# Designs tried in a protein design chat: VH-VL binders against q6l1b1. Part 1

No score or structure here was measured in a lab: all are predicted.

Target 1, 180 residues: q6l1b1
Amino acid sequence: MIKWTEQAEIKLPDDVQATMENNELKIKGKLGEASRIFRDNYVKAYIEGSSVKIATSKNNKYTKGIVGTWYSETKLLIEGVTKGFEYHMKIDFTHFPMRVSVRGDKLIVENFLGEKSPRSAKIVDGCKVSVKGDRITINGIDKRKIGETAANIERATYIRHFDARVFQDGIFLLKGEVNE
Unless a header shows other numbers, all headers, positions and changes below count from the first letter of the chain; antibody chains aren't numbered by Kabat.
ipSAE, averaged over its two directions, is called F for ESMFold2-Fast, E for ESMFold2 and O for OpenDDE. V2 adds 0.75 times the mean of E and O to 0.25 times the DockQ between the complexes of E and O.
[cut] marks letters that were taken out.

## First folded at step 4 (VH-VL; framework fv_cixutumumab)

Design a43
Fold by ESMFold2-Fast, scan of step 4:
Structure a43 (fold): chain C 180 residues (1-180), chain A 123 residues (1-123), chain B 108 residues (1-108)
Amino acid sequence: as target 1 above (180 residues)
Amino acid sequence: EVQLVQSGAEVKKPGSSVKVSCKASGGTFSSYAISWVRQAPGQGLEWMGGIIPIFGTANYAQKFQGRVTITADKSTSTAYMELSSLRSEDTAVYYCARDLGEWELSDYYMDVWGKGTTVTVSS
Amino acid sequence: SSELTQDPAVSVALGQTVRITCQGDSLRSYYATWYQQKPGQAPILVIYGKNNRPSGIPDRFSGSSSGNTASLTITGAQAEDEADYYCNSRDSEGNHVVFGGGTKLTVL
């Protein structure tokens, strides 16, 4: 027998709307829209009144894990469209001063370890990147997209075949300066 | 123990709409799917669509998309099927049925059926 | 779109074994469910999943599946088994229900 039982409820703030269609939860607030695909045969997310609810057809370790994940992701979507997220990164160099700039949908790094060819990092759609002094700020409403942008930037300054003890040049995410 | 009680027979004119009800008693209404299946005289079973009341979301067979609306009222434990733009070929017995499935099999099966509602479309 | 094909009629002698088949591409992915319908009555669930019987269904009824084909077997058919038999399953997308055309079983 398959019986659906409610496992979790996330109440929507008054200024937030949610829709659930084709396994995609879309949350809309004052800062924009963000979405996640929640697809599973035994765990379903749905809208009832002013709440997003999660139900299961089986209670076990697998479904409990998914409920927890979707609960957290839903809260992050709400936070993103109401407050937004901000990631901070630091520009560090040892011997060659890096020049960092934003050009279109890319962050450009010049003079990395004295290299003649610039390096670039893709800025994911929906993210705004700003450079000021030795700090880079990434703003967005979708935490996954700003995380992906930060990872792209870190990857662009990865040091290969060098002694990392001597060269610590790069652009790094700052812990404790990341929003919830 | 679970029963599905359907509304009475209907006689309708072409172009009109019909709304059939299916009231569940015993068991938990919102936790299981309710399907609507019709059968024209002398013909086979034809699935029209279904709803899982806890989600409020209905699924429709392609043939009926745009003409059928399936809804559920959890407070009265009643599911509804409304068919619009009726034609003579819509003359049939309309059944509601409870859909279950075994967890490991991920299958649906209709274990409890209403007695059917006869809908006749004639001039 | 997904289709399930059944032979329109089959016959079996009293006490003999009969196999009713249901064929369609969705049966490669999903099990068939079987229903019995007697004139003027709502269908009754006979087999669900691969080979599960609801309480009250005699053990002479069994199900099987292979490739794109599902079968309902009645071992030692009785007069009361004379009825229409329908298979159903999910369509290829897994979110819609599809019925076979039905098979009329005559017990001779």
Scores: ipSAE 0.000, ipTM 0.521, lowest interface PAE 11.6, mean pLDDT 84

